# Designs tried in a protein design chat: VH-VL binders against DNA-directed RNA polymerase V subunit 5C (NRPE5C). Part 9

Target 1, 233 residues: DNA-directed RNA polymerase V subunit 5C (NRPE5C), of Arabidopsis thaliana (Mouse-ear cress) (q9m1h8)
Amino acid sequence: MEETMAEEGCCENVESTFDDGTNCISKTEDTGGIESKRFYLARTTAFEMLRDRGYEVNEAELSLTLSEFRSVFGEKPELERLRICVPLRSDPKKKILVVFMGTEPITVKSVRALHIQISNNVGLHAMILVLQSKMNHFAQKALTTFPFTVETFPIEDLLVNITKHIQQPKIEILNKEEKEQLLRKHALEDKQLPYLQEKDSFVRYYGLKKKQVVKITYSKEPVGDFVTYRCII

## First folded at step 1 (VH-VL)

Design z11 (framework fv_zilovertamab)
Fold by ESMFold2-Fast, scan of step 1:
Structure z11 (fold): chain C 233 residues (1-233), chain A 117 residues (1-117), chain B 107 residues (1-107)
Amino acid sequence: as target 1 above (233 residues)
Amino acid sequence: QVQLQESGPGLVKPSQTLSLTCTVSGYSFTSYYIHWVRQAPGQGLEWMGSINPDGGSTSYNQKFKDRLTISKDTSKNQVVLTMTNMDPVDTATYYCARWDYEGFDYWGHGTLVTVSS
Amino acid sequence: DIVMTQTPLSLPVTPGEPASISCRASQSVSSYLAWYQQKPGQAPRLLIYDASNRATGIPPRFSGSGYGTDFTLTINNIESEDAAYYFCQQYYNYPLTFGEGTKVEIK
């Protein structure tokens, strides 16, 4: 840590430092009802998101009521108990971990603790951090030390599932061969493949990456299925 | 068309500093990590380090300790590898390569650096 | 560091024969394994990623398999143009590491 902070331009002098986590007194809410509801909504949305991304999610988790959630986790849930770890349906050896972070500032120490906690988790291929506070510059850089993609979501972004309020299309990521065949076909027909920006809410929801091509199927009665393709840029 | 091009000296004397530049074109420079990989004559591939051109965060193979630095110049679409205190065992072909989330999909042509008095 | 060990180091094959190269990791790398082809005087070319997925433009005669510590690259109907070095690479943990390489020679 000291070496990491020095490397990132932080001071480690013997003089008093003002970048001490103990100087920050976290505000705690007295209304556990609001806190537990916030975690309940965010966790439910996270499970729905993971299911939509192709992960194997237990139906019991998706059908949990707020009352049942509070019975299991209490009015002030323990963050480590909220964690989600589920395998990919197409390849059960690949797992994703969702970690709920506290209200205290997230520092390089927090990221180092995560490294230690997941050191024995074989098959972890992605991680999502649900944030209740801002991540400092050094902590953000430290996320690049993981051997897989780490996404972050402010908890506010998970309180509502955006896909539930509009028509939900079926989204399929094309493999390299399918992508090449489609691009060749489009070129031969003088067609241009439409784009989706990385910043798009749906792109973030599904965890899509640049250069991926997705097949989007809309089901509309009485018209039937409507198919379109998008390249992420 | 995506292209990566290494440039720099072909000959370096022992104890001198090596500076190699990787110039990229045909894609958004800040969208992909750039890595440096070297290959000694007749030997295998050795990963040296990487940079995220969006923000400039770096990762290094600890074998090189503090003698290796990777930097970027976004205005020129360039990544620069700097390595101090060169030794004859550092003689190798040096490649820059683009990382596309699950592999090195594009490589430079490689530049041979010979360390000799 | 994760050590990647390839066998065999040299593989002479006749055109039309299948060729099989093994790669072993010193610890589990899940499916975070890629294979590269390198012809003399050229940079490496990505063949396989995520243990079993062919990269764009790679012929279907190339296939990859395996998980954890044991991986295999298979070339089902080898062509003369396939004479090259082949390297496996793990990207599960830093530092990224490569196998020592297998030289495929056409008889």
Scores: ipSAE 0.000, ipTM 0.401, lowest interface PAE 20.6, mean pLDDT 80

Design z2 (framework fv_zilovertamab)
Fold by ESMFold2-Fast, scan of step 1:
Structure z2 (fold): chain C 233 residues (1-233), chain A 118 residues (1-118), chain B 107 residues (1-107)
Amino acid sequence: as target 1 above (233 residues)
Amino acid sequence: QVQLQESGPGLVKPSQTLSLTCTVSGYSFTGYYIHWVRQAPGQGLEWMGSINPSGGSTSYNQKFKDRLTISKDTSKNQVVLTMTNMDPVDTATYYCARGEWLLYFDYWGHGTLVTVSS
Amino acid sequence: DIVMTQTPLSLPVTPGEPASISCRASQSISSYLAWYQQKPGQAPRLLIYAASSLQSGIPPRFSGSGYGTDFTLTINNIESEDAAYYFCQQSYSTPYTFGEGTKVEIK
């Protein structure tokens, strides 16, 4: 009901803008309502994901309403305006860029164009592509030409934030030394480290990679914290 | 107030074509998807297909792909379901429902019972 | 197609008791899961969307939980008016599919 009320409020406000009878826009039906909401949801989830990965995110971006989003970006947002570029809290020199791709197929040419577009962005250490079309094998392989990790997410995967429905753990990636010490300790006790699959939505949300070992700390009221370790396979 | 209302024939003979209309009011017609869902007597719900009234793109359950067409008339705020070659097994209550893309169906019409019998 | 399996199919409950209905997806659907209530002769009514978000106008005794393949609808302090069929539905991919439905009966 609130979503319906928000839609009606936005529509009424837009109509009020044209009360003077200038008719500055085509009298066509609102064809962008679904599109702008889709981008709004995906962008909000992306910001939440980046916050959870340790990036410095502006609170105003996280609290943006659909009506405010449409006021800023319009009914058919320009893809380049949707881009997100934020620094790591622990090292502000390191930035991540989120790029919203169009509906046209992603080709090697598309990847080369992206190289040119980001050439002046100093400090990029990671990138996420939000996809509205399938990427062929050659385009996917071309992503390895970037000097940093490039992740891809179908836009559908960002319409809902999975962590709002599960316990939000503290994630710490172990370095090689810490990993070796943990594995040595387990070997002495004749134990195996549990696994998480690379395709798992949790693993993808936090950007974890194969062979990394993560320390996961869960906070449970009233019991307190408990710690577990997982190897990504 | 958001309202969806189905209309069409209550009886269809085997092999004939069914045409049902969903008329909507109380919101921006192009802001939400319209879905068709049916329910055979005493059975569960079955999604048939949807249309984005903004642009007219459609999605169909493959089970109905060769028989089902969903179209729109934006001047009347209507979505039309057309299904060819009706069979007694198609006897069901047919609902139209308003949907967010990939999320949920928040408002439903009252449903219209279609009986397929000679 | 993604198959949605509900348990139990029939649930007799006494007023004031909590009721729980489970829904399992044949593959991960993230949080793209909605719950609907349907009373005899009526259209379905949306209760929960995105697995755990309560629809406006729905009593707070209804709640949803789960992620991936396993989901639960919980009705706390069930009332006689809650006698109805309950359906889960995935919207992760087309065709959208529903569970078989659970009939909640007040004894």
Scores: ipSAE 0.007, ipTM 0.418, lowest interface PAE 15.1, mean pLDDT 81

Design z3 (framework fv_zilovertamab)
Fold by ESMFold2-Fast, scan of step 1:
Structure z3 (fold): chain C 233 residues (1-233), chain A 121 residues (1-121), chain B 107 residues (1-107)
Amino acid sequence: as target 1 above (233 residues)
Amino acid sequence: QVQLQESGPGLVKPSQTLSLTCTVSGYTFTDYYIHWVRQAPGQGLEWMGSINPYGGSTSYNQKFKDRLTISKDTSKNQVVLTMTNMDPVDTATYYCARESYDSSGYYFDYWGHGTLVTVSS
Amino acid sequence: DIVMTQTPLSLPVTPGEPASISCRASQSVSSYLAWYQQKPGQAPRLLIYDASNRATGIPPRFSGSGYGTDFTLTINNIESEDAAYYFCQQYDNWPYTFGEGTKVEIK
């Protein structure tokens, strides 16, 4: 995925909002404040990420401007109002919840409070916590008490969409039969399947999990498709 | 009332394995983390490890991780500490303690009475 | 590991006088600090949590203060039954660590 990043085109009128958020958020003199801009950028990236993972996202959320965001949420957004809950396109009974955490350290008590807050959410199958503070070891361990996968992202990781303005690869998770056939072919050719680390930024962006085998298709203008396979480790 | 009670042998020979049980009552066993803390005679408190009784996931002080195992038996409301290769320096009073539900969750709101384990030949 | 240092290690006090015990962390623990009382032959008892909140059943003469690296336990009108060891504990970072303990003796 680093190869795709290197193929970025150059042109005038490239989005400057993301550059500002990445390079000098602490130097902004915006009257709406650094806080609302950070939440706007992170929330927009979260929606784009969920869309790319196969969730049903309202286009109005993806097209929301900073000015419109501030009109809805204010200069000091209430964290609970920022939450995102969207269904999976392939199975609308399965929903994902994105929770924005505050700047106070995240404790086991914080995780227990979250259990109570989501207890009436029907169909929740995954959760993402957007962090503005470190989680200590016990808070991290408390995330295992949820009956579904809980991912965490430092808010800094969501201020810029790493797939924005570049040729995005098509990611497909192989089913059992496809995976078995591919592994047999590689074994017969005395080859090992290449790996992607679960800590990789693109792996985290797409929410890929250990032991999944993915087909990555790169499309480049007149050149055509380049296909590669990776096992997540 | 909330109660935690340690039980096990008071005397262990060097190189033997220690097994201590913490039995809890008066609350829902799976709702609270249980920790083990020890105290050598006349000395301070030392955190050893913890378990989440809901899933059974454990955390250990790196000092003990090669010798220490914490497990649970939900049907008996018990947490078990197992430590291999006991040494005279492991002589201490061993406490189990409950992590508070109505707090930040990291401090210990209830403690067992403690059980003295002497390691000598 | 975060090192917790208590001063003094021994504190003789006269009944009715105030007593203060200090606890210093080697790095910031925010307000994630507890104080425990331990009388001879007994298990520790929670006194203070989150640096300044008194546990249920703890007399109002006990108070805690501090933030970051410097914390104080104060006993305003010390009574004879307060003769005990007092320990601070940080729970900001793994592994949990305790101070050495302060022995409060009534003169």
Scores: ipSAE 0.000, ipTM 0.411, lowest interface PAE 17.2, mean pLDDT 80

Design z4 (framework fv_zilovertamab)
Fold by ESMFold2-Fast, scan of step 1:
Structure z4 (fold): chain C 233 residues (1-233), chain A 119 residues (1-119), chain B 107 residues (1-107)
Amino acid sequence: as target 1 above (233 residues)
Amino acid sequence: QVQLQESGPGLVKPSQTLSLTCTVSGYTFTSYYIHWVRQAPGQGLEWMGSIDPSGGSTSYNQKFKDRLTISKDTSKNQVVLTMTNMDPVDTATYYCARDGYSYGLFDYWGHGTLVTVSS
Amino acid sequence: DIVMTQTPLSLPVTPGEPASISCRASQSISSWLAWYQQKPGQAPRLLIYDASSLESGIPPRFSGSGYGTDFTLTINNIESEDAAYYFCQQYNSYPYTFGEGTKVEIK
């Protein structure tokens, strides 16, 4: 069921997640530990991100409180228990796996271990690694050995949902025919469309790739729909 | 320990509506899709449709879409198949099956229930 | 719809011999193929998924191979209890479709 009574006035762009209503000022600390709160925030943002990308996410996961999270996963969560595996709404045979990595450096050996761990997972079509340590160039290159796209996010990038806003835009990736139709209609070349950079936080949040054309629709009352197009570079 | 059990009428007259119930036990009901698959006597298997028991979202084989409805009752751990305007050609054993990987793999099946459509 | 074609439809075998059943998809389904066994009067049982992965509890004499459009189920050293129908199933695309089935008969 839906939750209906929440405190207002959050200056940090995050909900109060401490069960005792504590804050982050000096000499006022959550005794439950920073580690569990950090995983809670990152995992919640990951679920919101996957929902916004069109994956089927359980509402119970989205409404989980910090105290509920701690009762399920404990003060020092097991990394493998934090993993998320959800299907794409438009095509349930395609699923995404989110893996939370430890604090040890990620090496080619770490990537090989992931290959073994997921070898029997049917239907994997994408993977996200949540990082707590630096990944060297060789480990990054080893991610290309997976038969699907693997994205990485420093855990710090998931502590706040950058899209958490009352009026969220509708994002649509144009298929080949839609892209061609748009270009014909406006007599535009791909290079003439306004661009969003691959490293942009918005682009990373939605998992957009180079050369994709996206339609962004804002629904603002009373003006109505505002539509814009971007090519990812 | 995982069990699925179909129940419903064994006989249906032409033009009447069929209602079959699938009751599950031994696992968390909302964690796996449930599918309906039928098999005419001496024939192959035919996928009919599925339901996500957590959200209630359904998928149907277009062949049955205008006659077939799949619904759920989470309080009873049940999935219900309803099919209108039954014909003798719909005579078949009807199975419910759990999608063990949530992607069209049927790891556990009910025993099946034979539905005969005749006047 | 993706059409799944099985050969042979009937396969008489002597105990101890290997048996092979072929399944062909009308278009590429990558590795998204499963094999089921159905004994008379019983529900189907999942044997193989992802073309070659053995389901838990299934004897190792069963194996699967293939990719794209051409797939094979092999039963090495066939036993009398293996007399059954065998069906392939694609789960690459809706609607999910099955082959016609192969009846394995013990001579």
Scores: ipSAE 0.000, ipTM 0.396, lowest interface PAE 19.3, mean pLDDT 81

Design z5 (framework fv_zilovertamab)
Fold by ESMFold2-Fast, scan of step 1:
Structure z5 (fold): chain C 233 residues (1-233), chain A 121 residues (1-121), chain B 107 residues (1-107)
Amino acid sequence: as target 1 above (233 residues)
Amino acid sequence: QVQLQESGPGLVKPSQTLSLTCTVSGYTFTSYWIHWVRQAPGQGLEWMGSINPSGGSTSYNQKFKDRLTISKDTSKNQVVLTMTNMDPVDTATYYCARSYDFWSGYPFDYWGHGTLVTVSS
Amino acid sequence: DIVMTQTPLSLPVTPGEPASISCRASQSVSSNLAWYQQKPGQAPRLLIYGASTRATGIPPRFSGSGYGTDFTLTINNIESEDAAYYFCQQYNEYPLTFGEGTKVEIK
């Protein structure tokens, strides 16, 4: 919203009435500035998200400034160059791919093209699509044909990191044995655990899936650790 | 070590205003919500309201909202409860307690020792 | 407001015996339920949160269970120092509400 106001201000406040070319250039530059800034913010948040999910992320990508981003990608970045592909820290042969989609409506044909592009990508075990447009019903169904989970995020959801202003807890996804041990220890059934909906922004940020049990540890010094468990529904 | 300590008058006359202060130490003041909970003699616990010291946002039990105000002073690590028009039925031990916010579920992990406030003429 | 109802209100128990306290919510609170212990002249102490998770430093003889509207606090091998009032609390929605309390007496 502030970027939109800036564009309007540039058109309204020009001290030279006969310098229309300068006004045109300024408006174009503002538009390009908004586009590159959105990609910069979304990509930075995506890297932070992947780091928090346990992926190996280059610290240089997390500290990249807007100016440096524009030097590398330009004011109108090429979508293919924005892609992120990083390995899981605990198992480097498992990789995640983040794909930035364009403003054109996403169709079944778009999804099929993506299948072809990634068909030779060994070790890909998850994918995230960053959306700038609607995905029709058929395209949404086509995402289920991938052999791994494909998540989607409207680009607007990645312009701000929801965890930046909150203490980050330690998130652990329980394996089958740990889950059974927890249930046995507390005499609980899966449905008796506290739950988090898949729609929750926290759940989406950490990429948690239905039926997973998550141990959340808040380790606020000097108070000590505080633990809670959630089942994703 | 984490400490919460209530302070204020032990006796208030009917129709007067009560002011209680909760002073905290041993942790970052702005990282936890502070709640006020009271307990009438021989009765159960009653939640009155809370404040987020980071932004100053407050939540009040509807029963008290017309006469209860909770405020903060970050420079002193204090939360202040102000309640107008005190009545003998408001006689109780008043506790401040802290809770985690965001996805933690608001359990009261540390409490003050409590301060008894008697309302009588 | 969500009303929390505890049963029994008074529970005499012999040391070494198990004790169980029930807490019922007037509507679902998911697992957003805590249990507190209060001894005379003292502030309440957190025992259990998330219906079943023990707070730091709480002995394993204390356990919690339940989901939705029905919850139980169990003390499996009760000791003399466990004589106290026990309160359940929901933190699913505002206003936060507590049960009436259960007085556990050691005979």
Scores: ipSAE 0.000, ipTM 0.415, lowest interface PAE 16.2, mean pLDDT 80

Design z6 (framework fv_zilovertamab)
Fold by ESMFold2-Fast, scan of step 1:
Structure z6 (fold): chain C 233 residues (1-233), chain A 121 residues (1-121), chain B 107 residues (1-107)
Amino acid sequence: as target 1 above (233 residues)
Amino acid sequence: QVQLQESGPGLVKPSQTLSLTCTVSGYTFTEYYIHWVRQAPGQGLEWMGSINPSGGYTSYNQKFKDRLTISKDTSKNQVVLTMTNMDPVDTATYYCARGDYVWGSYEFDYWGHGTLVTVSS
Amino acid sequence: DIVMTQTPLSLPVTPGEPASISCRASQSISSYLAWYQQKPGQAPRLLIYAASSLQSGIPPRFSGSGYGTDFTLTINNIESEDAAYYFCQQSYSTPLTFGEGTKVEIK
């Protein structure tokens, strides 16, 4: 293998006394510091979310500090460099892509551009868009043209990991047989399966889809574990 | 039995347009990507591009993007490769191959037999 | 583009011996690597996918290993019909790229 030339360039820049070639980002202003911190928090939460969904996430990404993030991405991070692409642990051939969108309105043209961009990714089975602006209904409908599920999150929803400030239950998606047995039992007993809305923060965090049935296990002392089921609507 | 079959002209003159057809059978046409891969005589394999027959979604190797178009005809279970401004260096055996996008990999599990295209005056 | 480097380019082997071919990616490709066999005048044939999974119908003397940047195709107890070119291919990122190929010759 060849050695990396970038490391040698960094060392040479350190020796400069007049023109600091390192890119003299001394103290970032509050506004610039807030922007880089916002991207740092959202990206860290996205990695945590993907790990919790069963994706293979590098531990180095989860342990990245704000200062390390700023040294890599700078005061005003380039959106394309923030992207995440990781494989599913149970099936490494299936990948998810997280795309950070800019502050400009997201239109059908924006979605069309994404189609072109994802042609450079192999094995994509899901995508997440992190939004800094609203999507009109035409753009939202255009997301259905992708051959896989595309989820959207306002960046504000990723600034805090909601699962970390509440006792988080274990969430399992029922397979076809388990779902059919449960629904048949409820129908025969003339019972309605409780619902959980698609817009619910836990549903969105775990990427659960309409019509899926999930088993939720709560661990509580001294009662122990108890189980409930929800149908996503 | 899954089959992919290439068809098209064996000889193309310089500056002319090449059109090759890949006809598939033995599976649901819209469930797998079709890729085009070429191999110059005595050389290695070169990926050209792909199409998702369900959505018509295409992906191209940038080397060919200015000249290459891949299209589909779902009613005939066919994918068509069109490449403009052919040059003698484009002389190669052209293969179509089946790959998976939606279910997570682009390993080519079935290939056509290949069609040799010679670009010569 | 991800560059795939194969070594050796030519591999003479005596029947019954094991043969090993290496493939190195210019960046990490996880396990998104396939191996193909190509005999003269024929289309390539998929041998291994996901770095180590044997394709159905392929003899068990073929095996793959590796992760990240370094991968190996092993042919145990090589047979005369194994004389062919062998190519690795990354499926991590487009453009999809192949190694230069290794010619396995029986001596």
Scores: ipSAE 0.000, ipTM 0.410, lowest interface PAE 16.5, mean pLDDT 79

Design z7 (framework fv_zilovertamab)
Fold by ESMFold2-Fast, scan of step 1:
Structure z7 (fold): chain C 233 residues (1-233), chain A 119 residues (1-119), chain B 107 residues (1-107)
Amino acid sequence: as target 1 above (233 residues)
Amino acid sequence: QVQLQESGPGLVKPSQTLSLTCTVSGYTFTGYYIHWVRQAPGQGLEWMGSINPNSGGTSYNQKFKDRLTISKDTSKNQVVLTMTNMDPVDTATYYCARLEYGDYAFDIWGHGTLVTVSS
Amino acid sequence: DIVMTQTPLSLPVTPGEPASISCRASQSVSSYLAWYQQKPGQAPRLLIYDASNRATGIPPRFSGSGYGTDFTLTINNIESEDAAYYFCQQRSDWPYTFGEGTKVEIK
């Protein structure tokens, strides 16, 4: 960017998800420029998250630059155009939809409108709402009326991909048999299975649910892999 | 000595019920899952189902529908596979295998028992 | 069902040569993949579990690699006793499924 290059003096190799130029441009942008950057960052993280969860994601979306994003969506993107709908790699009949919500409060009426909007989306098996405002208790409860799991993320939680900044272990969900075997082994050895909280940022990133048991593999050279198990609470 | 041993009829007639027994020895019966896997002559391995000997909980390959039942007798250290309405295509060597906790594989297998389905 | 595809189905090798067998899953099975050896008239024998871990008593010439959908079993410096069928198996989801098997023949 020309603005970024003109402001080179304001940036001194500050480490982040973003290079120095991104930080400099943020200081001089108007509200609209800040808005498009925020949607760009959140949408990019959402695609990375979906790829990591096993969904089929277009490589072009993962490599999109801020300038390219702005040329496609403009300075003030239309929310409906930002939506992501991708199939699961292992079962293409199962799709996930990511919906970007506006700044207005989300109410029961908003949730009912969403039901109508998605009624023709065959194969939808999960949904993520990216929020820019609070949901009241009634709106949160209304999300349970969908026939699939609906997750919510404040847009702030998607501005940075946490898995890119520190080495994350490999996380695998145990199937029913593996879970039952592990629990019995712990019971026989008079051990308790360790817990990982549902509100944990990595648990949310991978979309893990209460009562699932995950196998976590930590890799380190030259010692090799260390495996541990956690029950989501 | 840790052992799994299948036993049962070597020949069954079409439409009859098959009953195979897996007898285990040399380890704690209730500490390991028992699975059944079959292999048709000259062909690959096909998973049939499993039982948790501690709880009696079972899992089945839906290919066998309601004709397959796996049960246990803790007093005898035995797992029993029962399959109704046998057909010539069910001719196979039937194996039982154990699954050790924390292991993602069958570490010990019985030697297998050949079941021929013919008139 | 998750379909497991092995290549090649037949692999003639000379003693001392390395042998490689591939296994491809129709969907990601993470690392929940095992390899078994089966000699004529015998039950299968566990070689590798969790994609790359050798089972107790298995010689170091056997190794496994891969993750997700593509896996390889490698036998370095093959010996005459290694003539057998080799099967991959996934435990990621029900029903558990096996590959068709690869027949390794010593020349």
Scores: ipSAE 0.000, ipTM 0.385, lowest interface PAE 21.3, mean pLDDT 80

